# VH-VL binders against Uncharacterized FAD-binding protein C1783.01, part 15

Target 1, 263 residues: Uncharacterized FAD-binding protein C1783.01, of Schizosaccharomyces pombe (q9us28r162to424)
Amino acid sequence: YGIFAAPILDVRVLTNPGAVKRTYNLCLDISKYPLLEGKDWKIGGSFGIMPPNSDAEVLHLAHLLKIPQHELYVTKVLRTNGGRWPTIWGEDKPRCLYTSLYHIFKWCSDFISKPPTKSLIRLLAEHTLNPVEKSVLLALSDFRQDESYCRICTQSCVTLPDILEAFPSCHPPVDHLISALPQLMPRWYSISNDPSLANKRLEMAFTVQEYHSPNGQSRTGICTGFLEDLALAFLKARHDGSLANKKFTVPMFRGVQQNPFAK

## First folded at step 21 (VH-VL)

Design i6 (from z1 with heavy chain W104F K105R)
Fold by OpenDDE, look of step 21:
Structure i6 (fold): chain C 263 residues (1-263), chain A 123 residues (1-123), chain B 106 residues (1-106)
Amino acid sequence: as target 1 above (263 residues)
Amino acid sequence: EVQLVQSGAEVKKPGESLRISCKGSGYSFTDYWMHWVRQAPGQGLEWMGIIYPGDSDTGYNQKFKGRVTISADKSISTAYLQWSSLKASDTAMYYCARLGRDYFRGSYPFDYWGQGTLVTVSS
Amino acid sequence: AIQLTQSPSSLSASVGDRVTITCSATSSVRYMHWYLQKPGQSPQLLIYDASNRATGVPDRFSGSGSGTDFTLKISRVEAEDVGVYYCQQYSSYPLTFGQGTKVEIK
């Protein structure tokens, strides 16, 4: 969908072992990045990374939704009535997409980083079998229950899977759920070097974001976690001499943003 | 071919216990929700409850909660509906129905039905 | 619970007549289905998701509607179409059916 797979040329760990936060630096090859005509990389500008959800999160969600494993990977034609879905770019039009539930959850749906909307909670409530659980979810979805909803929203760590785990009798229809979920959006990073002077190499540093779910489980940000996994895999391959036989790429969003306020 | 075959007609007295069955074949029994629907004589259809045979996740219409138990034995692809104590008002035709699904089209109808089990409760 | 009210409760038609059955919901319904129960038989799926004919269903059957109002139409009723028609919603638990519409042939 117009995503550029930027090869990773180098990885550096910028923090010491045992540090509270983990910071990495990636060197990306952007020599083949399809720049728009008249556009160029500028220091102080921004570029987007389009991270996928982890396989673990996707499979966990599928399990909670009781989607059989064999059905998760079945490719079918998905017809949309309009909009830009499943991407944030392109024309607003009806589409026929050849895809799978796995692919949709992996690349298109943000069910981790965004708090559930009231409408989503309402949907969940309507498809909850246990009347007590249903009543709680309905209360949460009620616009008059601002305190309860705000509590959920302020706890940025509450995710759809967390809700489904907390309300085991909730079984929403998958298509409606997918429609109600926000699209997985690019994460933007600042350009801190001049690629034109650096042989079309883009340097980026990132710190892994960590948070805890309501049940105390440690989680990472979607993008920073994804990038860390790549970084570690790269380092491992370099260490064992297998780097030449492996391909490490970062999915970059199509488009470069120059800072319009940079003077 | 998908088939749902239910147990035979039952004649019972008030206070007796009863378990009727619905055997699924021609599909992955554990992967589809099974529903129970009641139809009193000369009346319409009434949803009773649901079970996911894969993990025996169950839900009930509150009207029937506490009076009936829905269960399943996935080893023999069979769902059950049972009463501990029948009432005359339980006289009805009972249907099992599979919930179909199409995640991409958003379709969730009862696509297959059992032939029904007539339960007659009289003194 | 979402209540579904069908209209009419019963009708008598001649072979070849056009028949229209409506289903009104107390709340918006995303998933509406129609079933036909022929005399002495189990219900069978007729229309799913308001407008899609189930496998084997003749093209004389059609469904339409959204929100709270749904319609089933038979363009040319045949003798084999005799039975009770039910609308059913899957938008909210508990699942509910309409009271049924009995269709007879004169």
Scores: ipSAE 0.860, ipTM 0.943, lowest interface PAE 0.5, mean pLDDT 92
Fold by ESMFold2, fold request of step 22:
Structure i6 (fold): chain C 263 residues (1-263), chain A 123 residues (1-123), chain B 106 residues (1-106)
Amino acid sequence: as target 1 above (263 residues)
Amino acid sequence: EVQLVQSGAEVKKPGESLRISCKGSGYSFTDYWMHWVRQAPGQGLEWMGIIYPGDSDTGYNQKFKGRVTISADKSISTAYLQWSSLKASDTAMYYCARLGRDYFRGSYPFDYWGQGTLVTVSS
Amino acid sequence: AIQLTQSPSSLSASVGDRVTITCSATSSVRYMHWYLQKPGQSPQLLIYDASNRATGVPDRFSGSGSGTDFTLKISRVEAEDVGVYYCQQYSSYPLTFGQGTKVEIK
């Protein structure tokens, strides 16, 4: 199934100003969602959101990889040798894509939500010039022990950009990085209303997922950060009276819905 | 037309300093890695190190670290290889080479080379 | 560091001969390139990424291989093909070249 750009109809802040956690309610217009015959939306059902990385994160990664700004946005032909990438559900086959590095890092590559794999760290080690830095990366990727990897990468919420900053002599080939990075995957949310009774509307609540980087910088999860940015922009546009000139959409698709009469 | 033009041959004595140059033209000089490659008389090719002229990020083959300094002046599209104290063993041909890149195809060859600078160090 | 060993170290060929040069790596190489250094000249790119001819390189030159074993072939050697051929890897720093294969034309 394809991805639907659901317009935001309303936003409501569910937590008091200054609360430890921030929670929002979104109301989405699903009236034009292409439902299959005989299917509907149900309260407590699920839907998926396809979150992009933020522009700030994409530009930061490009800077760390020394990708010139003019190269980042150029659309070129990319040929793949197989696999399902960039699709989530497509066939394992070679592809010919017209895309840009920006689009790949924005929509296709997950370089934030999970620590780099040992395989990715080995690639980084092989392209590291400083022997001290290389030895550390080799140890993190060592299949004979997991203690260093778990302590540094897993427990400290380390990302690919964090490693590139910590290991400035690491200059990996970008095409190999793209092939080695995990694919951005949908995030699942529950429907908090009955859309059949709410006349083509879907309501959902989300709490912003926060964590700290190794240097103490506050970060948000990819999807809830994306949703919060949209929510705040919508609220600002409503306050400023500019909603009519703006379009706020959430890329989403229908998930599993409970069917009480299933055989 | 991409072109790398190196400074002329040098004859020096041990202990003297030297700076040789490589001027790039016909491409965005600050957006490509520049490498230095050494060839001792009658010998093969030996990789020395790299620089990214856009931010002067520099790396060395450990064999040459502390023996040479790699630098660039992006205002005149020129990379440099420099010794503070030459040895007779530094007698060699020195090449600059641009690292080609294609972020999608991924190849990274030395696609353009300078003509070479012969450095002779003798008493 | 990945060591590259070329075979043969030198050869003498007649115009029209088939020439085969191999490059063996101590570890798997993802990016392997071939260069020709003609007498008195700087090296020039022949083959990139194992099998792709560089611009202006005649189709008598071909490359193949993957993993640790790579091959450069000249189907019908010409007098201008004299020089030293080098393989070079870009899979692990420090970057390394093979020791070279000197090709002389009789």
Scores: ipSAE 0.791, ipTM 0.915, lowest interface PAE 0.8, mean pLDDT 88
Fold by ESMFold2, last read:
Structure i6 (fold): chain C 263 residues (1-263), chain A 123 residues (1-123), chain B 106 residues (1-106)
Amino acid sequence: as target 1 above (263 residues)
Amino acid sequence: EVQLVQSGAEVKKPGESLRISCKGSGYSFTDYWMHWVRQAPGQGLEWMGIIYPGDSDTGYNQKFKGRVTISADKSISTAYLQWSSLKASDTAMYYCARLGRDYFRGSYPFDYWGQGTLVTVSS
Amino acid sequence: AIQLTQSPSSLSASVGDRVTITCSATSSVRYMHWYLQKPGQSPQLLIYDASNRATGVPDRFSGSGSGTDFTLKISRVEAEDVGVYYCQQYSSYPLTFGQGTKVEIK
C-alpha cells in the first residue's frame, strides 16, 4: 500500500495556551483509505505518518552543498545497483528511479533527526580542505574511541547541516552523501477512537517534541513539528473563515509493509 | 560549447607579482568548481586548489598555501591564480580545469581544461 | 595524502599492440579518473569513475579496478595514442595524480 493523504477534519488544542508542553488532537478523514481485503481499523491500533523534512531544511542543506536551485528540482533517472532503498521493506534489487534531489531530501533522507554516523563523518573529513577542520572530523569519526562522538554528535543532537556550517571547508560529493544518509522513517501513532463507530474518522493525539541544538536554539522533532505546523495553520484558517479554500492533509498509512516510492 | 581560455605566457623575475586568468564560457560559470593544476617542466601534474566562483569559496593544497591566491570575478566569468612574490621554483605550466558535476552518477572528473599558461621566472 | 603509483613509467608500443597501464593507491579510492596529455597539449579526460569512457573516447580504451588497484587498457594502440597517461583520485583532499606513464608509438 502507498501513502494516503488523509484530510484533517478538526483540530483541538489539549493544553492551555501557556503550558510547558503542547498537545493537540487531530481528527483525520480515512473514509477513502484503500484497505486491503479483510483488514480493519481498531481503537488502540497503530498507523504511520511519513513526515517530510521541511522545505526550509531542504533548501538550507542544498545551499550548504552548493546545489544550484534549478538543479534541485530537475527530475532525472537515478540508477541503484542493489539494496532496498528507497523502500523500507522492499526487495533487494537494482532500481531505476525517476526523481529529483528535492524529492530525495524531502521524503527519503534523514539528515535532521539522527546524528551523522561515524562513516558519514569520515567521508566529510576526507573532503575537508582545512587541516584543523579535518583533524576534528577525523577524531569524531575514529572508531577506536566514542567519547568525542557521543558528547558532540549524539548527546548534543548535532545534524549534518550543523556539521557543514561548523566546517565550511568540507565539500563532500552529493551522490555519496545520499548513499550514506539514513533513510527517513515513518513515525507511529495510536488510534484514540474506534473509526467504525465514528464514521471512518481517525483521532490521534500528539505532544510536540522539543530539544536544543548545539548552539542552544529550540528545535522540534520532524514529525510533531510538521503536525503542529498543520494544526496551527488549520486553526488559523478556521478562525479567519478561510478553511473552505485550503486543504490540510497528513501523509499516513496503516501498517509498516510498504514505502510508496519503491514502485 | 564549454571553453576555458587562459591568459598568455609570462616571463617574470623573482620577487615580482603576477596574476594569470582563466575565462570560462558555454556553461554556468558560477555553478561549477574551478581547479588549478601545476606542471613543472618535464614533470607530472600537481593539484593546487579550488574555487567555487558563485561565492568565492576557496581551498588550497597545503604545499601551495601562502604562495598563491585563487580568486574569481563572476561578472566576467574569470578565475585567477596570483603570486605576490614569484620564485624561480614557480616556473611551470598552469592549467585551470572545471570539475564536472552529476549529482546522481557522481564521479567529479576534470572534464574541461584550459590550454595552459606557461610562467617562466628567471633573473 | 593518497599516493598514486603508475606502472610502467614508460613504454614503447607498435601500432596494434595491446597496452596495459596500472595505478596503485596507498589507500582505497572511490573516485578514480584517467587523463591523456598528448604532446604539446593540455590533459584530456579519458575514463571517469574507474570504467566509464568520456564522450568521444574510442572503444579501444577501457578502465577497470576498485579499492587500491586500477587499470587502463588500450586494446589496439594507434599512432594518435602517444602521450602521457595520468590517473587521478577524487576521494580525499589533497587531490593527487599518478606520476604518469609515457607511451611512445613506433
Scores: ipSAE 0.786, ipTM 0.915, lowest interface PAE 0.9, mean pLDDT 87

Design i6 (from z1 with heavy chain W104F K105R)
Fold by ESMFold2, look of step 21:
Parts: C-alpha cells; structure tokens; sequence
Structure i6 (fold): chain C 263 residues (1-263), chain A 123 residues (1-123), chain B 106 residues (1-106)
C-alpha cells in the first residue's frame, strides 16, 4: 500500500489556552482513500501517520554535513543492495529509486526521535579528525559496555545533529550515514468514529508531546509536532480567510481493521 | 575542465618559512574538500590533512599537526600549505587533491590532483 | 590507523601480459580506491569504491574485493601503463595509502 494524503476538513482545539498539555482534534477526508476490494473502515480499527522531519531539521543536518543546498534537492537514481528501505513492509530486494537527499532526510531517515546506535557512533568515530573527539565517540560505541552510552545518548535524548554539533571534526560519508540511520516509522492511531456514517471522514485526537534536549532546548515529538504545525496553519488560514487557497493534508494509511474488541 | 594548479618548486634552508598554493578552477571551489598529500623522495604517498574552503574547517593527520598549517582564500579559489620553520625532513613533493563525491554511488576518491610542488630543504 | 599492504611491491611485465595487484588491509575497508602515478606525473584515479572505473580509464583495468582484500587487474598491459599503483582507503581517519606497486614494461 502507498501513503494517502488525507485532506484536513476541520481542526478543534480541545484544551484551554495556556494548558500544560495541548490537545487537538483533526477531521480527515478519507473519501478518496484507495481501499482494496472488500475492505472498509471500522470503528476501533487503526491507521498510521507517516510524519516527516521538519524542513528546519533537514536543512540543519545538511549544513552540518556540508551538503551544498543545490545538491540537496537534486533528484537522482539511488541504487540499493537489498533490504526493505525506504518502507518497513516492502520486499527485501535491491532497488533503483528516483529520489533526492532532501526527500531521504525529510521522509525516510529518523535522525531525531531515536538516539544514534552504537554502530552509527562507530562510523562517526572512524570519520572524526580530532583525537579527543574520536576517543569520546569510540568509548560511546564500545559494545562491551553500556553505561556511558545509556547515560549520554539514551537518557539525555541525544540526536545525530547534537553529536555532529558537539563533535565538529566528524565528517562522515553521507551515503554510509544514510544506510546506517533507522527508517522513520509510522505512528499508529485508533479510529474513534464510524466513517461510513460520517460521509467518509475520520476523526482523531492527539496530544503534543514535549521533552528537553541535553542543552535544555524544548523539542516536540516528530508526529505530534508535525500535526500541531498543520493544525495551527489550518486555524490561521481559516482565521485569515485564506483556507480555500491552501491544502492541508496528513500522510496516512489504513491499518488493521479486525479488532475483535471494537464496539 | 577541473584544474588544480600549484605554485612552483621551492628551494629553502632549514628554519625558513614557506607557503605553497593550490588554485582550483572549473568547479565550485567552496563546495569540495581539498586535501594535501606528501611524497618524500623515493617514498609513497602520505595523507597530511584537509580543508573545506567554504568555511575553512580544517583537519590534520596527527603526524603533521603543529608542523604545517592548512588554509584557504575562497575569494581567489586558492588553498595553502604553510610552514613556519622548515626542516630538511620536509623535503618532498606536495600535492593538493580534491575529494570527489557522489552521495548516491558512494564516490569519495581524490578525483583531481594538482601537478605537485617540489620543496627542497637543504643548507 | 588502517595499514594497507600491496603485493607485489614491484613487477616487470611484457606488453599483453595480465597483471594482478593485491591490497590487504588491517581492518575492514568500505571505500577502497586505486591510483596510478606515471613517471614524472601526479597520481591519477583509476578505480573508485573497489570496482568502478574512473572516467576515461580503459576497460582493461578492473577492480574487485571487499572487507580486507582487494585486487586490481590489468587484462592486457600496454606500454603506457608503467608507473606506481597505489590503493587508498577512505574508511577511517587518518586516510592511508598502500606502499605502492611499481610496474615496469619490458
């Protein structure tokens, strides 16, 4: 199955202004979703949202990797040796993909929501020029002990951009870096209404997840941050009277619809 | 028509300073890493260090750190290798080399080399 | 640092001979490249990423290998192929070259 760009029909803010948590309701148009023959949407069933990384994060990573802006957007053929990339459900085979570095960093690579793996950190260490920086990265990548990795990378919510900033002499080969990064994963939501009775529309609620990076910077979860940005842009366009001139879509796909406990 | 043109041969005495140059043309000079490679007489190739001329980000092989300075002037598309005090052991051919790249095919070779600058240090 | 050892260190071949040069690494290498330095010239790229010929390199040159063991082959040497051949790794700083293989044509 492919990813469907579901139009946003409405946004409701479910929490009071100034609340610690921010919660929204989205109404999505699924009338044009390409359902397979004999399949339908069920209350209590699931759907997935494929959240992209923000453009700001993609541009920041490209800057840290010294990728010239004109090369970031060039579309070329990418040949893979096998595996299921760029999707988790694809066949394990070699592929020729027509894509760009921008598209890969925007939609395919998870460099924000998961700490770098030890194998990724070892790649970074091998391509680090400063001996002090390299020794720190080698220690973090040591598979024989987990203490420093857990304290620094996992518990402190360290990202690949955080490491590249902290270790400015690290200049990894970009193609190897892409192959070592985890894939962006969908986020799963339950269908809370009966879309067949509501003119093929789907409602969902989400709460924005916030956390702090090692330097104290506030960050949002990739999916709920993405959804909030869309929600706020929709509300602004409605307030400004420009809604008819804009499209707001959520990249989604149908999940499992045979939940025996749905009622 | 990528070209790397280096400055001419130098004959120097121990203790003297020297700066040699490598001018890049036919490509976007600020968008490619430039490396320096040394070849002592009768010896093989030895990597010395790198610079990214766009922001002057510079790195060294530990063997040469503190003995040479790598720099660039992006306004004239020129990279430099510099000694403050030459030794007889600095006698060698010095090459600049551009790091090629193809982010999708994994191309990171030295795809273009300068013609070399022979530095001779003797009393 | 990853050390690269080439074999043989030198050889003498007749025009039309097949030549094989090996490069062994002390640890795994992801990016291995081959260069030819002709007499009196700077090095020039022959093979990148183990097996890809650089632009303008004749098809008599081929490369293969992975991990720690790499080979360069010349199927039928020509007089212009004289010089010193170097392997080079781009998998760990500091970057390193093999010691070179000198090829002479009789």
Amino acid sequence: as target 1 above (263 residues)
Amino acid sequence: EVQLVQSGAEVKKPGESLRISCKGSGYSFTDYWMHWVRQAPGQGLEWMGIIYPGDSDTGYNQKFKGRVTISADKSISTAYLQWSSLKASDTAMYYCARLGRDYFRGSYPFDYWGQGTLVTVSS
Amino acid sequence: AIQLTQSPSSLSASVGDRVTITCSATSSVRYMHWYLQKPGQSPQLLIYDASNRATGVPDRFSGSGSGTDFTLKISRVEAEDVGVYYCQQYSSYPLTFGQGTKVEIK
Scores: ipSAE 0.769, ipTM 0.911, lowest interface PAE 1.0, mean pLDDT 87
Fold by ESMFold2, fold request of step 22:
Structure i6 (fold): chain C 263 residues (1-263), chain A 123 residues (1-123), chain B 106 residues (1-106)
Amino acid sequence: as target 1 above (263 residues)
Amino acid sequence: EVQLVQSGAEVKKPGESLRISCKGSGYSFTDYWMHWVRQAPGQGLEWMGIIYPGDSDTGYNQKFKGRVTISADKSISTAYLQWSSLKASDTAMYYCARLGRDYFRGSYPFDYWGQGTLVTVSS
Amino acid sequence: AIQLTQSPSSLSASVGDRVTITCSATSSVRYMHWYLQKPGQSPQLLIYDASNRATGVPDRFSGSGSGTDFTLKISRVEAEDVGVYYCQQYSSYPLTFGQGTKVEIK
């Protein structure tokens, strides 16, 4: 089964104005969700949301990679040599996809929520022109010791865009980056209600996940940031009386996240 | 049609300055990396450095850093290679070359080359 | 820097011969390209990304290889194939070329 675009029926703010943590409730219309073999939704069950990267993050990465705007959106054939990408559960096979760099960075590549791997940093080092910058990247990618990598990349919440900004002479090949970046994966949430008792409406709550970048700026998690943006846009449209002109959907699917060995 | 047209041959003496040019046409000049490659008489090809004319981002082979300056004037679609003080060892053919790209197939060859500029430095 | 060593350094061939040129790298290369520089001309792209012919290149030219070992073949050499052949890597800065293979026709 594919990803379902569940309409947002309602948004409720669960925390007081000005509270440190921000928590929301979303009510989603799952009446058209295709269920197999009479399987139904359960209270406390799980479902997945496929969060996209924000357009701002995609455009920023494209700028750092010197991808011209007119080429970012061009749809072309991409051939893969195997694996399940871009599917979550599909067959491990070579594929022929009709897609764009924008679509890949928006929906398929995780360049935000995980620090670059040592292997990716080695690729960056090899495509770095400035010798001082290259030596730093080589040291970070050194498989013989982890001290610098842990301190800089994992503990400081460093992302691929952060590295490209810090190392302006680094100009990696884009196709190699795409093959080396982790796949953007769903985030799992619990169902807060029983949708069979609530006319196929799914209730969920989420708290915005915040952390600080190396420069101390607040950042939000990809999924909860995406959900908050939708929630705030819905509330604004409701206040403005423009809900009838707008469509707010959450890309989701029913799943079993708890154990890949589940019988 | 993509074309890279270089300035004409130069005969110079040691210590003189020189700027040679490479004018790109038939494509979006500011959206492609431009490289410089040298070939000493009877010798092979040697990569010198690059520029992205859109923002003037430049890089050099360390062998030539400090010996040459790479620049571009995007208003006239022209890249430059410049020496402030030539040496006899700078006698060579100099080529500009465009870096091709295919983001999905991953190529990055020098797909178009200028005709070359012969620089002769002798007393 | 990745050093590229071509073999042979030069060769003489008769029209119709099969010609094989190798390029060995000191470390793994993901992007390897081949160029021909005919006498008195600029280099021209023949093969990109190890095995893809550039536009207008006859199908008697083929490329293969991966990792550190790459090969350019001419199935039936013609008189116009005279010149110097270069391999070139785009996997690590500084970019490097092989030393060249001079092909002469008898």
Scores: ipSAE 0.785, ipTM 0.915, lowest interface PAE 0.9, mean pLDDT 87
Fold by ESMFold2, last read:
Structure i6 (fold): chain C 263 residues (1-263), chain A 123 residues (1-123), chain B 106 residues (1-106)
Amino acid sequence: as target 1 above (263 residues)
Amino acid sequence: EVQLVQSGAEVKKPGESLRISCKGSGYSFTDYWMHWVRQAPGQGLEWMGIIYPGDSDTGYNQKFKGRVTISADKSISTAYLQWSSLKASDTAMYYCARLGRDYFRGSYPFDYWGQGTLVTVSS
Amino acid sequence: AIQLTQSPSSLSASVGDRVTITCSATSSVRYMHWYLQKPGQSPQLLIYDASNRATGVPDRFSGSGSGTDFTLKISRVEAEDVGVYYCQQYSSYPLTFGQGTKVEIK
């Protein structure tokens, strides 16, 4: 599958001001989506969105890892030993890719929506200099019991940046870190209209998913936060008359009868 | 051309203080971890600790924690290794070494070394 | 801490001999490097990440291995190869070196 950059044609806010949940409708232009023989869009079908991490989150992680900003954007050759990493739709074979750490953190690595795995926490522990900090990370990564991990990492919505902030003597090797992080997964949405009857326009609705970090900061889910940011930027550009000067797209792909990442 | 130039040899008595230096040039000094490595006479290499000169974040091998202080002055691209009270067992050659990095290949070798500073501590 | 044990601790070789040095770790190592310290000099990088030659290192030097067992080979030793060879891991703090292998040329 290729990822299609669907232009946003319209945004509607579906919830009243002051509502506890925020819901939006997006109208997407799919007229240029590549046609596949015998395949077409249908009402009630599904499609996937490949959400990126926000730039703020990528820059924060890079800061915590002591990656100089200029090196974050340098394009270099990434060689893989097989599998579909760094993207979940990639070819299952060894590859040479031209990419950057920014691209990997922005589009390919899930360091926000899932707590770090015990395996990742063990990597962090091995690269932690303070013995007290290391002992805590070792306990969290202990495969012989889950109590500490479940209470701290799973129930509290802890992210990799949260751990790096809490354990400042932890300095993991970045290449191992990016290979050990979960891949960003698509978010699936239902098509709410018949695009063939609506001149190849796709309508969808989403509700912003919110939660609180361990220190009380409000956070949004990766995909719905990304979509809300686009929606608000579109509405601002429409209000101030600058829509013609800007491009708002949603990276998406048409759904299949089964998860495209299963055989 | 990356160069690490260390301060000259020192002869000291037990109980004296000492600061030795390592000046980096030919690269972005604040963007690379600097490590200190010791080599006692006739012995092998032993890792002592690290500093990130950009923010002075430091770490120590626990064997040397409390015995030495690692610091840097980024305005003159110089890292330091300092003792407040030397012991005869501190007699060694001390090297600074830059940690190389390739974020995709993950090599992380000590790719450049200073020439070494011989510290002799005797009564 | 990961301890690295090199074998042999010392050796004497004639020019043209094949030399093999091993490095055994007490636990798995993802990042293993080799250095040569020639007499009176600072260590210099020979092999990084188990098998990659550093810039300017002759192709008679090769490295291999993974997990806990790593090997440095000199296919045809030369007089300039005299010195002490060290393996070094970057997989767990504290960072550690092997005890060294002293190579002398007869």
Scores: ipSAE 0.773, ipTM 0.910, lowest interface PAE 0.9, mean pLDDT 87

